# Ledger of designs, part 2: VHH binders against Dimethylsulfide dehydrogenase subunit gamma (ddhC)

Target 1, 240 residues: Dimethylsulfide dehydrogenase subunit gamma (ddhC), of Rhodovulum sulfidophilum (Rhodobacter sulfidophilus) (q8gpg1)
Amino acid sequence: DSLNAGNIRLVDPEETVPVIKIPDGIYLRTPNDPDDIIWARVPEFRVEMVMAPPVHPSVGLRYRDEYPEQDLVVQLARTSERFYVRLRWVDPTRDMSTLRDRFRDGAAIEFSESDDSVSYMMGTDAESPVNIWYWHPDGDRVESLAAGSPGSLTRLDRQPVTGASEYRTGHGPDDSQWIVVMSRPLASEGDHQVSFERDTIPVAFALWQGADAQRDGLKLVSLNWIFARMTPDAAPAPGN
Key: E = the ipSAE of ESMFold2; O = the ipSAE of OpenDDE; V2 = 0.75 times the mean of E and O plus 0.25 times the DockQ between their complexes.

## First folded at step 1 (VHH)

Design c11 (framework vhh_5c3l_4)
Fold by ESMFold2-Fast, scan of step 1:
Structure c11 (fold): chain B 240 residues (1-240), chain A 122 residues (1-122)
Amino acid sequence: as target 1 above (240 residues)
Amino acid sequence: QVQLQESGGGLVQPGGSLRLSCAASGFTFSSYAMSWVRQAPGKGLEVVSDISGSGGSTTYADSVKGRFTISRDNAKNTLYLQMNSLKPEDTAVYYCAAKTYWSLGRYEYDYRGPGTQVTVSS
């Protein structure tokens, strides 16, 4: 009886996933609309998220007793003019920063500037830096950042990435979720902004939980890179 | 609690027009994307058209582009499909459908009505 009952597939480490080409100017009328119906036709995949290594050993020992399990659902799409990423994850608490508090929920996608980059943290080689799009729930602000070594993070002069989000409540506490869309024109301006003229781009992800208020580092990261294939695949045919 | 009820199907001649309606209840209609899905005799299910919760975004199967129009009236909790220039290959049972993506790692449920029969023949 169910039209499309199924499971969201977990990606393998270093798997290549297609970026789906959407017909130009037809369906993504408002950039970053999380409610845009075209997302129902873009394949979803799951990324396993793990706790980022602690900054200090003593801090790590205290947090050893609590390891939240989390998956991130990802969709990748493009038009002839823009690249889009849609992220979805379960968050029973809607945490936002205040004027007095700098800790908040957040989400990021990382793009390697090298086709062969592997990193469990932001940037592992100064010759192979990463570009990071970091979404903040306060005003759906997205920061474009660069990292060239572990722990090194620089805000870029140009900020071309736009974002939008929706918090949906479900039937129970574990059913409530954030949905975030980030996008940028395919044309790249400035150093360390990712180029979409590559056939394949390594990407990784991070999630920040504001309720546990931690400084200096991301709480959950994808352990392995996956490869986003920019060579267009046709938009999915109507389902069967 | 979710209920969907289609109406407006029937027998029409090739080139004719028909308007389908779907009455929805038991959920916040404006918060859900809605679809029209059909099943022709001896074939699988085909998604004909989708519409976002706000009604601002729509898609259509290539087989019906330029002939069919999906719309919704959120004040009346009703989904519509205007079918023009009907062809014999449009003969199918048409279902109104809604689904949610609440649970991580799986689709929740596809809710659909009992369907309405559309037959296009001379």
Scores: ipSAE 0.000, ipTM 0.218, lowest interface PAE 14.5, mean pLDDT 71

Design c12 (framework vhh_5c3l_4)
Fold by ESMFold2-Fast, scan of step 1:
Structure c12 (fold): chain B 240 residues (1-240), chain A 123 residues (1-123)
Amino acid sequence: as target 1 above (240 residues)
Amino acid sequence: QVQLQESGGGLVQPGGSLRLSCAASGFTFSSYAMSWVRQAPGKGLEVVSDISGSGGSTTYADSVKGRFTISRDNAKNTLYLQMNSLKPEDTAVYYCATHPYLSWYKSGAFDIRGPGTQVTVSS
């Protein structure tokens, strides 16, 4: 139900977290259903999200005095055919409006294409290209993007990532939350689509909150890389 | 106006200690992750340490891990770097900076940093 972030394990920067393998013969009701019972079997972890600074004077003119840190709850799973990420965060305002053909609320996972990147500077290493999955609430659209250098954000020709979401309402600021699932086949096609044949994959996260951050330049980001390990223990079967 | 001002640099002998401070103004300090970045003579910028807005998460470069400690006092809008067991290779200009954006931003480095404070470790 509620986020209950205080009871979920906080991961440290550069910590390794398992991607849970869902056993063969167990299927999600729908590939991106955020309510699928299998998610109860996937361990949750908490990522501290911090405010990214504004880069333009126009953004600074609209700056709010307070941007509190926020937790992001993450679950990572795979089958023999697909990779899944499930994200949950508290958002008291459901903002689905667009600005310059972009949604005000949003969430992203970023994958480093380099296994050698041990950089503690997430998002600033021009020598380490990244694949980004950017979820938009309007129609659960997910864009697969690449960034090979600062300012070189490119929408990829293939858009293989599917998304599904649910906004759950509550009465207080800690009661309402977004729940988002993004998924893609393990087989990658085309340049800059992340390869899941790797033992570990550096991942990072970003959130946009429409009520507080009306531009892509006003966002929350995870502090440093977290390493997703692709050779995990299988999730327990239901009813075992 | 966003301003960052470093202090506490100076000359120190190998094995010595030094504490750097950074006074921040013009923004809600506790809402921003902060970094210490250094530049040795003839070298590029190296991120030394990062700290989250709350102070709950910290990172360190391998070159300084176990010797340096980053901390912050949000009530005083001040960032600190405690440097112990200093080595000649720690000689650099040290900058206080806001945490960088994700890789799709145009700048590949910190947008906001102070003027720097010189640390010299004599051999």
Scores: ipSAE 0.000, ipTM 0.236, lowest interface PAE 13.0, mean pLDDT 71

Design c13 (framework vhh_5c3l_4)
Fold by ESMFold2-Fast, scan of step 1:
Structure c13 (fold): chain B 240 residues (1-240), chain A 123 residues (1-123)
Amino acid sequence: as target 1 above (240 residues)
Amino acid sequence: QVQLQESGGGLVQPGGSLRLSCAASGFTFSSYAMSWVRQAPGKGLEVVSDISGSGGSTTYADSVKGRFTISRDNAKNTLYLQMNSLKPEDTAVYYCAASRFYTLWSSKEYDYRGPGTQVTVSS
């Protein structure tokens, strides 16, 4: 139920993680139900998220006495028809769930268009363009975006990604969490949309956390890419 | 130190025009996407327009599309917003903001923000 980050394995830099294949004939209620029971069957892993490093000190961002640490819990799955990502993170801004502005909260998965690597700082590497699925809490809208060189963020013509979310309030202010599912058909339509015909796809993550009047928002990014393997190296039974 | 300073706001009649400027210093201006963000009384923040670091890509909110034009001069470290056909609904404090990540429809934090300039559209 709750986010138990200490009991979930932390992924290593450059680690290969499996995208779990859900057998045909099982359908998720996603994007409509982030709590579908099938997610209990998909392994969770933690990604260490850090505040995006500025080139210069940020104007309007308050000095923090501690280095903020945040974990993102990730689950990756597919059927024969669709790819799914499920994200969970603690949102300490507990009472803002119904008053969220579109500038405040967001979550993204970035797919490298090449098999090499992905920059965790978008727009810094023209040799590694990325497809980004960016979830927004208002209406559970997901944007499919492309980025390469600095300042090259572009909204793609086709928007095939669907999203669903749940904001779960705990009994304490630090227990509140977002749960977000994004999915897309495996068939790719249009330039810069990630191809799931690839066996391994480098992925990275980003979170944008809202701010109230008394604190600035946070932009958190994963430090290292990981490799999502579409065809995990599990010994398949003969005939499958 | 990093500074963003808006100017060019003021009182204008409906149907009039204003040009806002934002002077940037203390960072590599051309490496940052720039935005104009506004907050009307009693409303939340609205991203009005975004421009890429090179100036080659721009985006506008539906409420201002066709009336406002964003531009930048990287040699002068200056961002501009040309506002035409102003409406009372455009009354707001306008902020200049810089970010390495930008999109019109994302919840985003800005790496740098200015103190804002007041635009009032009234007779």
Scores: ipSAE 0.000, ipTM 0.133, lowest interface PAE 15.2, mean pLDDT 71

Design c14 (framework vhh_5c3l_4)
Fold by ESMFold2-Fast, scan of step 1:
Structure c14 (fold): chain B 240 residues (1-240), chain A 123 residues (1-123)
Amino acid sequence: as target 1 above (240 residues)
Amino acid sequence: QVQLQESGGGLVQPGGSLRLSCAASGFTFSDYYMSWVRQAPGKGLEVVSDISSSGGSTTYADSVKGRFTISRDNAKNTLYLQMNSLKPEDTAVYYCAKGLSYYFGTWPSFDSRGPGTQVTVSS
């Protein structure tokens, strides 16, 4: 149950994080390759993931089992043509992991369509719409979804997001991880697809784990918006 | 392919009862939590209830506690929602959902859901 988390900085609530601009002329070997060398030069940060809270006091589910807090490691990068997100998290069932377990996992990034969003609870009305990229391990399928009308989670007509993933046992003991990359062209086509023409975009995250006879379903969300800045300051110096 | 099909909705007067069913196929039903979620006209999705894979554990939204009962028949791959003492505010499309339902921010999310069945409570 380790991502080498002690070596990766935990972001503060509502912190601004850079989206690293990959210099022109540097091409990723393959689209969405989670092993591309460029990822070694993109800063990693940790997001604390917790069980999803109830929306209102009148809508409260009781969790019978204690679920541990889990970290999600995030990297954000762009080229002149595409936006990339890379996500890493520990599979807590490494000893019992099977092909069936892989097909139950999921991961998402949520983008607020409002530049002034400071609330992790945005997306509940038409004035606070969100675009969601939802990755499914079965075939590395990514759905682009919209939420912003009361209660509606709508699959968008255009599906421009591509994904790729690896499940790895890693080099270290008990270091089994999902690694997922999702990307889309910077040019936005269609309603409710996130616009990357903005300097800063509020983002949030979610993770899904399957449920079976020995595991409750684990649904984790980030509680706070993080602000992704599209034109970051100079990249961190290599080393360490 | 995962398939979920709800039935049993309809028009009922306040104080009445309805029993919803959900037929599941395309996955090992007995391995998964199942949920009922609903969407009232002009309102957001609400997680109504969930039930463990064995049926031994259940939860309910405060708005339905004491009135609704979730149950399942693993031999028939079927999920049920018994709705008693129905109120006009229970009027909604009811969805059967695979897995434990949760909120992502303020948005209820789930692995997959059926097309829904309409429940209308009016005089």
Scores: ipSAE 0.006, ipTM 0.216, lowest interface PAE 10.2, mean pLDDT 72

Design c15 (framework vhh_5c3l_4)
Fold by ESMFold2-Fast, scan of step 1:
Structure c15 (fold): chain B 240 residues (1-240), chain A 123 residues (1-123)
Amino acid sequence: as target 1 above (240 residues)
Amino acid sequence: QVQLQESGGGLVQPGGSLRLSCAASGFTFSSYAMSWVRQAPGKGLEVVSDISGSGGSTTYADSVKGRFTISRDNAKNTLYLQMNSLKPEDTAVYYCATPGYSLYFTEWGQDYRGPGTQVTVSS
């Protein structure tokens, strides 16, 4: 209940969501503080995350059936100077609260460099170029990566994205969660860094959870693009 | 099911102090940020102060910064606003609210608020 996930609106594939403009004069405690009160003012939405199979889900992979679907809670905001994304998700059911286990997790947001893309899969050579912000808990480093052009995943020369995180223990064993904030100046430098000058940006998400003792770590991905509206319209009135 | 009930308002002279309280029920209080918002006669809602669920982060409107202090007692499901150095311009109905995710009237919409408590600052 501390996550309040059941009461957060589930976003459908290809829906448009607003990036909330934080008013001038609001002082952020720190640029990336995941516990900053400003986040209470940014609408939360929920994205369904599924295991990333090597083949299309239509073939009925048994591994997809074995791994529970998990929700990712997302908030998107900007100031006149920076773009922010805040992600939170429930840790797996097991009591894996040791410091060692924390460094096996990861989270990413993917931005399409094109407004006309038919694929959201990261690292596919046949797809439109994407910019990826990949958060690692080790030192809260965020790597800015490019994929699809020149046909392989590459680390970009400029690394302008800053990250911060909090691992929050809940009142119950299944209530522990990661909270991650990533941000970058609106002005972009260099090839393949996402441009925030566009009205709408396709985004997708990925989560990496700690490796099982008997298998590789679990990778979860969102099912399709969601469109982030950089110039958001006013929210509709209730019942309209 | 969510209920918020303010108390502590009243008449006070300029330079005086008041402490407002808000009793919350019907939700996991410690999991939600809380706000104090006010509405002067004939004016719109103004967000005065916000506090995170843990109490670790607070913010204040420029008009009250340095004079007002927001706090919470999660064991008692109670939100507080300590108001010092009160000015006639602070005269308003004060509401306890959960920060809303609705943005149709202001960028800082409110989903739930209490019935309010009147604060009048007059010499």
Scores: ipSAE 0.000, ipTM 0.180, lowest interface PAE 16.2, mean pLDDT 71

Design c16 (framework vhh_5c3l_4)
Fold by ESMFold2-Fast, scan of step 1:
Structure c16 (fold): chain B 240 residues (1-240), chain A 122 residues (1-122)
Amino acid sequence: as target 1 above (240 residues)
Amino acid sequence: QVQLQESGGGLVQPGGSLRLSCAASGFTFDDYAMSWVRQAPGKGLEVVSDISSSGSTITYADSVKGRFTISRDNAKNTLYLQMNSLKPEDTAVYYCARGGYWTLDSYGFDPRGPGTQVTVSS
């Protein structure tokens, strides 16, 4: 399926999107499988990804002008026990370069620990820490990280996030894509792990493409927060 | 333009079997999860079975587990439902659907085919 298709809804900056509750009667044999049937029933939305703006003088020297924009397709869902994010994006190369070990693909979702945070610039303010789930294609490893300022990236003691991925080859240049699922139990343990007891969670995304030789510091990010609203377990009240 | 066309329905006695087929066109069939959905007279839509794009993940409604088998042939763009040990309560119009979206209060199926009637009666 092509990400260039205009039939997938583009979300606006700071828009609220639902985290869909998967009914308890649905059996999830392979809950992290990117090809799991449940994903056919979770609404897709598109996030416009742009080159990360330079926020530190040393990083700014690594940015190139006028990189192409890329769309990221996102699906958010939960069960009574786990939170899930599914990401897919066009990547025609799959790190097939002779310099494969030097270049890594990656994808991340970022959660603000504060509902009051309106700053998307990760790490510009130590008062608004974020929890980051960073997926690595090598072994589908997901790292749970915390950040409070540029250069204050900390690996958390608990690593509760599981990942799974699939690279699907297509026939055209925009037909090949990564599909990544990350999930974690709704109950959180340890400092700086995102709490899903909140009604609304600000989220942002980042994507690294492995074919770009200048990729260190060169990443795509979503502009501004979007707000993930948890779907309640109880039947909605009359009029809601 | 997405098109789905079911076939294989008919009249059968309780305990009998039927095999439904769905021919898909207008989209890359092996990129999409597919479903069989049914609607009995005077009732809403019920999801009978789902199958992932590769065929590796399959689910069934409790009402049909052990009796129905979903499968797909991606080389032929065709979805199948083998129905065994049919019961009168299986009487419904059966639809082939490309998966719908979950919402806060419902889920739908679009696109779907025109349906094929299955009647189980003595």
Scores: ipSAE 0.000, ipTM 0.214, lowest interface PAE 13.8, mean pLDDT 72

Design e01 (framework vhh_enristomig)
Fold by ESMFold2-Fast, scan of step 1:
Structure e01 (fold): chain B 240 residues (1-240), chain A 121 residues (1-121)
Amino acid sequence: as target 1 above (240 residues)
Amino acid sequence: EVQLLESGGGEVQPGGSLRLSCAASGFTFSSYAISWYRQAPGKQREWVSTISSGGSTNYAESVKGRFTISRDNAKNTLYLQMSSLRAEDTAVYYCAADLYEWTGSDEYDYWGQGTLVTVKP
């Protein structure tokens, strides 16, 4: 699989993107399989990821060209029973440490619990409560978390999100990639778990790179919400 | 008390096969993802394979197509079926369970003591 991220459409800030409904008669033989052929029928879009600025306001004024930028390729789909997100990004190093830092290499999708338009602010969390699905490469563990203000991450009682991943080594060091799928039943169980009964849900993304997310590793974030539309047109049927 | 106990290592010729086992106790085995890691002499410990609580599997590129990870929740046991073994597969193989709780608990990384696999030409 070629990455060619530069040839994939870049999403605009606050753009509405459809969550593709998998049509009747198409069956996912292995749910969460990152290589399932169905993903060829779900449109890809690219999200520009930038280094998360420090929380302190005095250092929030930095140019993006002073820090690494990374593209994240996103696909959103659903069945009548489950929501799926597929993430793909270039990562030349495969940091899987379980001995120290839990945050080496990771990916997350964040859902706003508010129906109001909200925006990410550099160096801060969203003001509205958010539900976060945090994928860890070690064990394909996905944590469902809640956050209401900076520093207020809480692990939720119910952990309904399942994940699967694949690390592919490419032809050169910059061609190696993670492919991650996370999914959860559409029915929401428990406080602060995102409700998929909403027509449109603001979503944002984060990636963790390298050896130590707090000192040596990079945390990359999307700067703006995009809006996932839950009542989209169905994906094209097989063969047409 | 969380315990992991690996077994099944030994000496094998190139192209041979071995099945490793990891017996787990002290936690709800069926609820957690469990991984295999290995460490060759003079090298860093590297990830080999993971199986999720739901049975989804993932593999290091160097072993994909040759190794198969599986679990038996009734027996609290993790397996690694290794085929087409190469000299480069010589290592101590470790079973690992990560029971991290972000709710203010300490992070737990539980490792077994390992089982040695030697591929001798």
Scores: ipSAE 0.000, ipTM 0.117, lowest interface PAE 15.3, mean pLDDT 71

Design e02 (framework vhh_enristomig; at its last look DockQ between E and O 0.16; V2 from the best seeds 0.00; counts 0 for: pae E 16.8 > 2, unsure alone 64.2 < 65, placed apart)
Fold by ESMFold2-Fast, scan of step 1:
Structure e02 (fold): chain B 240 residues (1-240), chain A 123 residues (1-123)
Amino acid sequence: as target 1 above (240 residues)
Amino acid sequence: EVQLLESGGGEVQPGGSLRLSCAASGFTFSDYYISWYRQAPGKQREWVSTITSGGSTNYAESVKGRFTISRDNAKNTLYLQMSSLRAEDTAVYYCAAEYSDFWGLEESDYDYWGQGTLVTVKP
């Protein structure tokens, strides 16, 4: 089991999961290092990923012909300075191409900007916008995007999210995996960037599978909002 | 008005090279995923290559290693460098722009299409 997915707890629909506070004075080996020893102290949870609902009739017909299943392993943590998400998933196919020849368009975490957003799609309208952190495998580039409805992606002026990744190869298709870390300062700068001053933030996930042997790509999404609970900083001691 | 205008097509011998260009106007080019499609006589349109807003590239298996897609955001221009051309590469080549990358490579997913440029590979 290259992911150990069977030994990682599957989150329930709409479950609240903690964002673990890394104690002050603990130093990450390097910023965004996916292999930092600190990740052994952050609880893992598993999210079931399913094929995204089709938005066009042609996509709908293709979708009905194929129903892939995939798990995403998630870890959420923060320091006093930054928020971190770590994602791990199996590359489901192993062809004769090199890693550079595979266009796996990426992975994303979606943050609801309102407590009323219930859609796992890219928002429902301009009144219920979402902030998306979209990781691209080419150069570990992360785009911070806003969306109010499907097809309405807007690249934000401020791009505060940094990414790092590792692709671990194995002998079979279920042995190779991506590990991705994305992080941003807790302080929000600019419109539509998620605020970490909220007690609980609805989050959702997406994975993009690029074309390899077929011309069409595949998008997988989490169907259920997961509620990320931010742990507040300790109150200052009286008189200090 | 939004426009995509392809150029650079023509007639070449097998094994030859051509560079196609697509000039874009009327939208923020740098925010878009831009693709090349082609259509041979009597056939459906076929996806050839995509370049994302960030510069990541992907190719159809039939052209991988022979074609190179690139973009110049300062010039609002997309390119396709074609090498080792074969008779089966004969087609009208179209560029297409899509703002959202969430809904795949279907022709109906693209916001804007060009008029096409003809490439003929002669024996």
Scores: ipSAE 0.000, ipTM 0.129, lowest interface PAE 14.4, mean pLDDT 72
Fold by ESMFold2, look of step 2:
Structure e02 (fold): chain B 240 residues (1-240), chain A 123 residues (1-123)
Amino acid sequence: as target 1 above (240 residues)
Amino acid sequence: EVQLLESGGGEVQPGGSLRLSCAASGFTFSDYYISWYRQAPGKQREWVSTITSGGSTNYAESVKGRFTISRDNAKNTLYLQMSSLRAEDTAVYYCAAEYSDFWGLEESDYDYWGQGTLVTVKP
C-alpha cells in the first residue's frame, strides 16, 4: 500500500465534505477495525498538513528552514448510532512510547462548538470551546480532551471515544503508514463533548510524528476548518 | 511529582570546561523535549539548547560549537558539556521539560523548570 496523491482528492480549507452514512443492516464486527471492508466504500480525501505556527525562536527556525510536506488521508462515516473517523499517513518508523507519551506518535481530530469565524488553532479561548480526540499508539488509547487556550489541554471526565490502529509496512520507508480509526456514539453527553446533532461541524486535524537520529519530531496541523456535513444530501459517487 | 534537579555548576577560568547535569523524575524522561536556558545577572532568561525525544539537537548561535547537549534515557539525565567558556557564559543554568505542548516551545509551554545551577567564569 502507498499514499499516492493522484487518486485521492485534495480538500481545500473551508470546504464541506460529507460524512458518509453506512446503511443500517450492514454488519460491522468491530466499530474501529481499520481494515473493515466498509472503508473501501467510503470516499477518501486528503488534507495538507503543515508545521504548527511557531511561538519560540528555536521552533520557528528549525521548522521553517525545512518546511515539511505531509498529507493526511481522511474518511468520515457514521451509522445511525456512531460517528467514525479514519486517518492514514506515511510514517517511516513506528515510534511507540509508554502510556504517558502523547506526543511521540499521535493523531487528533478537533471539533469546534463555536462559529467558523474564530481561531481554529488547537486550544482556542474559553468562549470558543473545542473537543479533541487524541489517539496514542500504546494500546490504541484515545482521549477526549478540551482546550481553553493555546498549549493547554484538559482530559475530560467522560471518555466515550474508542480507537484502533494498524501500522502497515510497505516496500520501503515511504510506503509505511499508520492507519487509525476513532469513533464515538452519536448521543454521547458530557462537558465539552461535541454534539453530532448539527448539520455541519467544523473539524481540523493534527499529527505528531516521532523523532530519531535521522529526523526531528514533527507537529503538524491542517490549515483551517473543514466542514463535516452530517446530513447527507445525496450519496457521493464512489471514489475508493 | 515531576522534579528537575540541575548540578555541576561552579567557578572556572576562561577557556575552561564544565559539565552540567539535570536529573529528572516523575515522568517518562525518554519521551520529552528537554532544554537548557540561562539567565545572567541583569538580563532576560535566554534559550541555550534543546534536545528532542528522538535525540535531535539545536543550539543558540552564541554557544554553537562550544556546548554539546546530550541525554541518557536509562538514567533520566540531561547533560550540557560546556567548553571554551567565556565571561559572558556566566549565568544560572536551568533545565526545562515540556509535557503538554501542541504548538511550540515558548517559555510558557514548559510544564516544569529546575531551580538552576550557577556557572561563574572568572578571569
Scores: ipSAE 0.000, ipTM 0.118, lowest interface PAE 16.8, mean pLDDT 72
Fold by OpenDDE, look of step 2:
Structure e02 (fold): chain B 240 residues (1-240), chain A 123 residues (1-123)
Amino acid sequence: as target 1 above (240 residues)
Amino acid sequence: EVQLLESGGGEVQPGGSLRLSCAASGFTFSDYYISWYRQAPGKQREWVSTITSGGSTNYAESVKGRFTISRDNAKNTLYLQMSSLRAEDTAVYYCAAEYSDFWGLEESDYDYWGQGTLVTVKP
């Protein structure tokens, strides 16, 4: 497929992946350019995405058993100034509309604000919350959010996260994909803005397929935490 | 101003029937998922039933077969027909509305709530 997923390292839950430090002096022409050549230097890893279990009973009204699992290709990088996430996944349709009977695509990365004892399912409680970066295609907006439970999602006052996206149309439905970049300054003030002054940050992911009417709790998710290592280890980075 | 106003509550004997209504105003009622919740004395509020904008329905196991949720979009009104009422159905019943275009499906994710109507089932 267009992701070339078979050649990308699969990362299992609770594994560690490096956040690649981009050397000083290397500049991105555009802060969040999905096609920047710098991404060729950042290893890709693949995460298996599965349907999130319904939390609220009302989700049962919308849930379909036919939702396929899929792969999410992830790159994590940082400069001396910013933290970057690049996401790629197959999507046969570009869904931009938010209407009563139409739903937009979406993607998110979730950060534990503390450690892996925090639930990867939207946090444990108010004292053990998560910071979520939520992208939607309308204007390439990325929202910085926080949650302590599945029903406690809150938009933060400060919105330091920016993003850009590309929908690459292939020759067939399975050859089309979203490419999304999200980034934020390394240092960001404000409650529930995740700190990057840590050795390891637990991260999780979510995807929404608008064409399948996915929304809210009806979504694809990665299982458990993946550990983003801010300080590169001596171990080799995941291969492409 | 958005408003959800429940009515129809009262006292009824076990085995009896009661019909609740929720009158909505101030928003596009037909676009929303509408639910009934209830809270018994000393207990947490619990989900009872939901009807989608398309008319699909779902029920808590405890009320399935006894309660029927319906809506009249022309009247901006939600209904709950309750039958075979039991003592454990005693509660304040609330209607809640959600558009479901953002995040999460929890009690706190509902956009609007009514003030509730009391249903008391006792001999």
Scores: ipSAE 0.020, ipTM 0.296, lowest interface PAE 6.5, mean pLDDT 87
ESMFold2 (binder alone), look of step 2: mean pLDDT 79; pTM 0.801

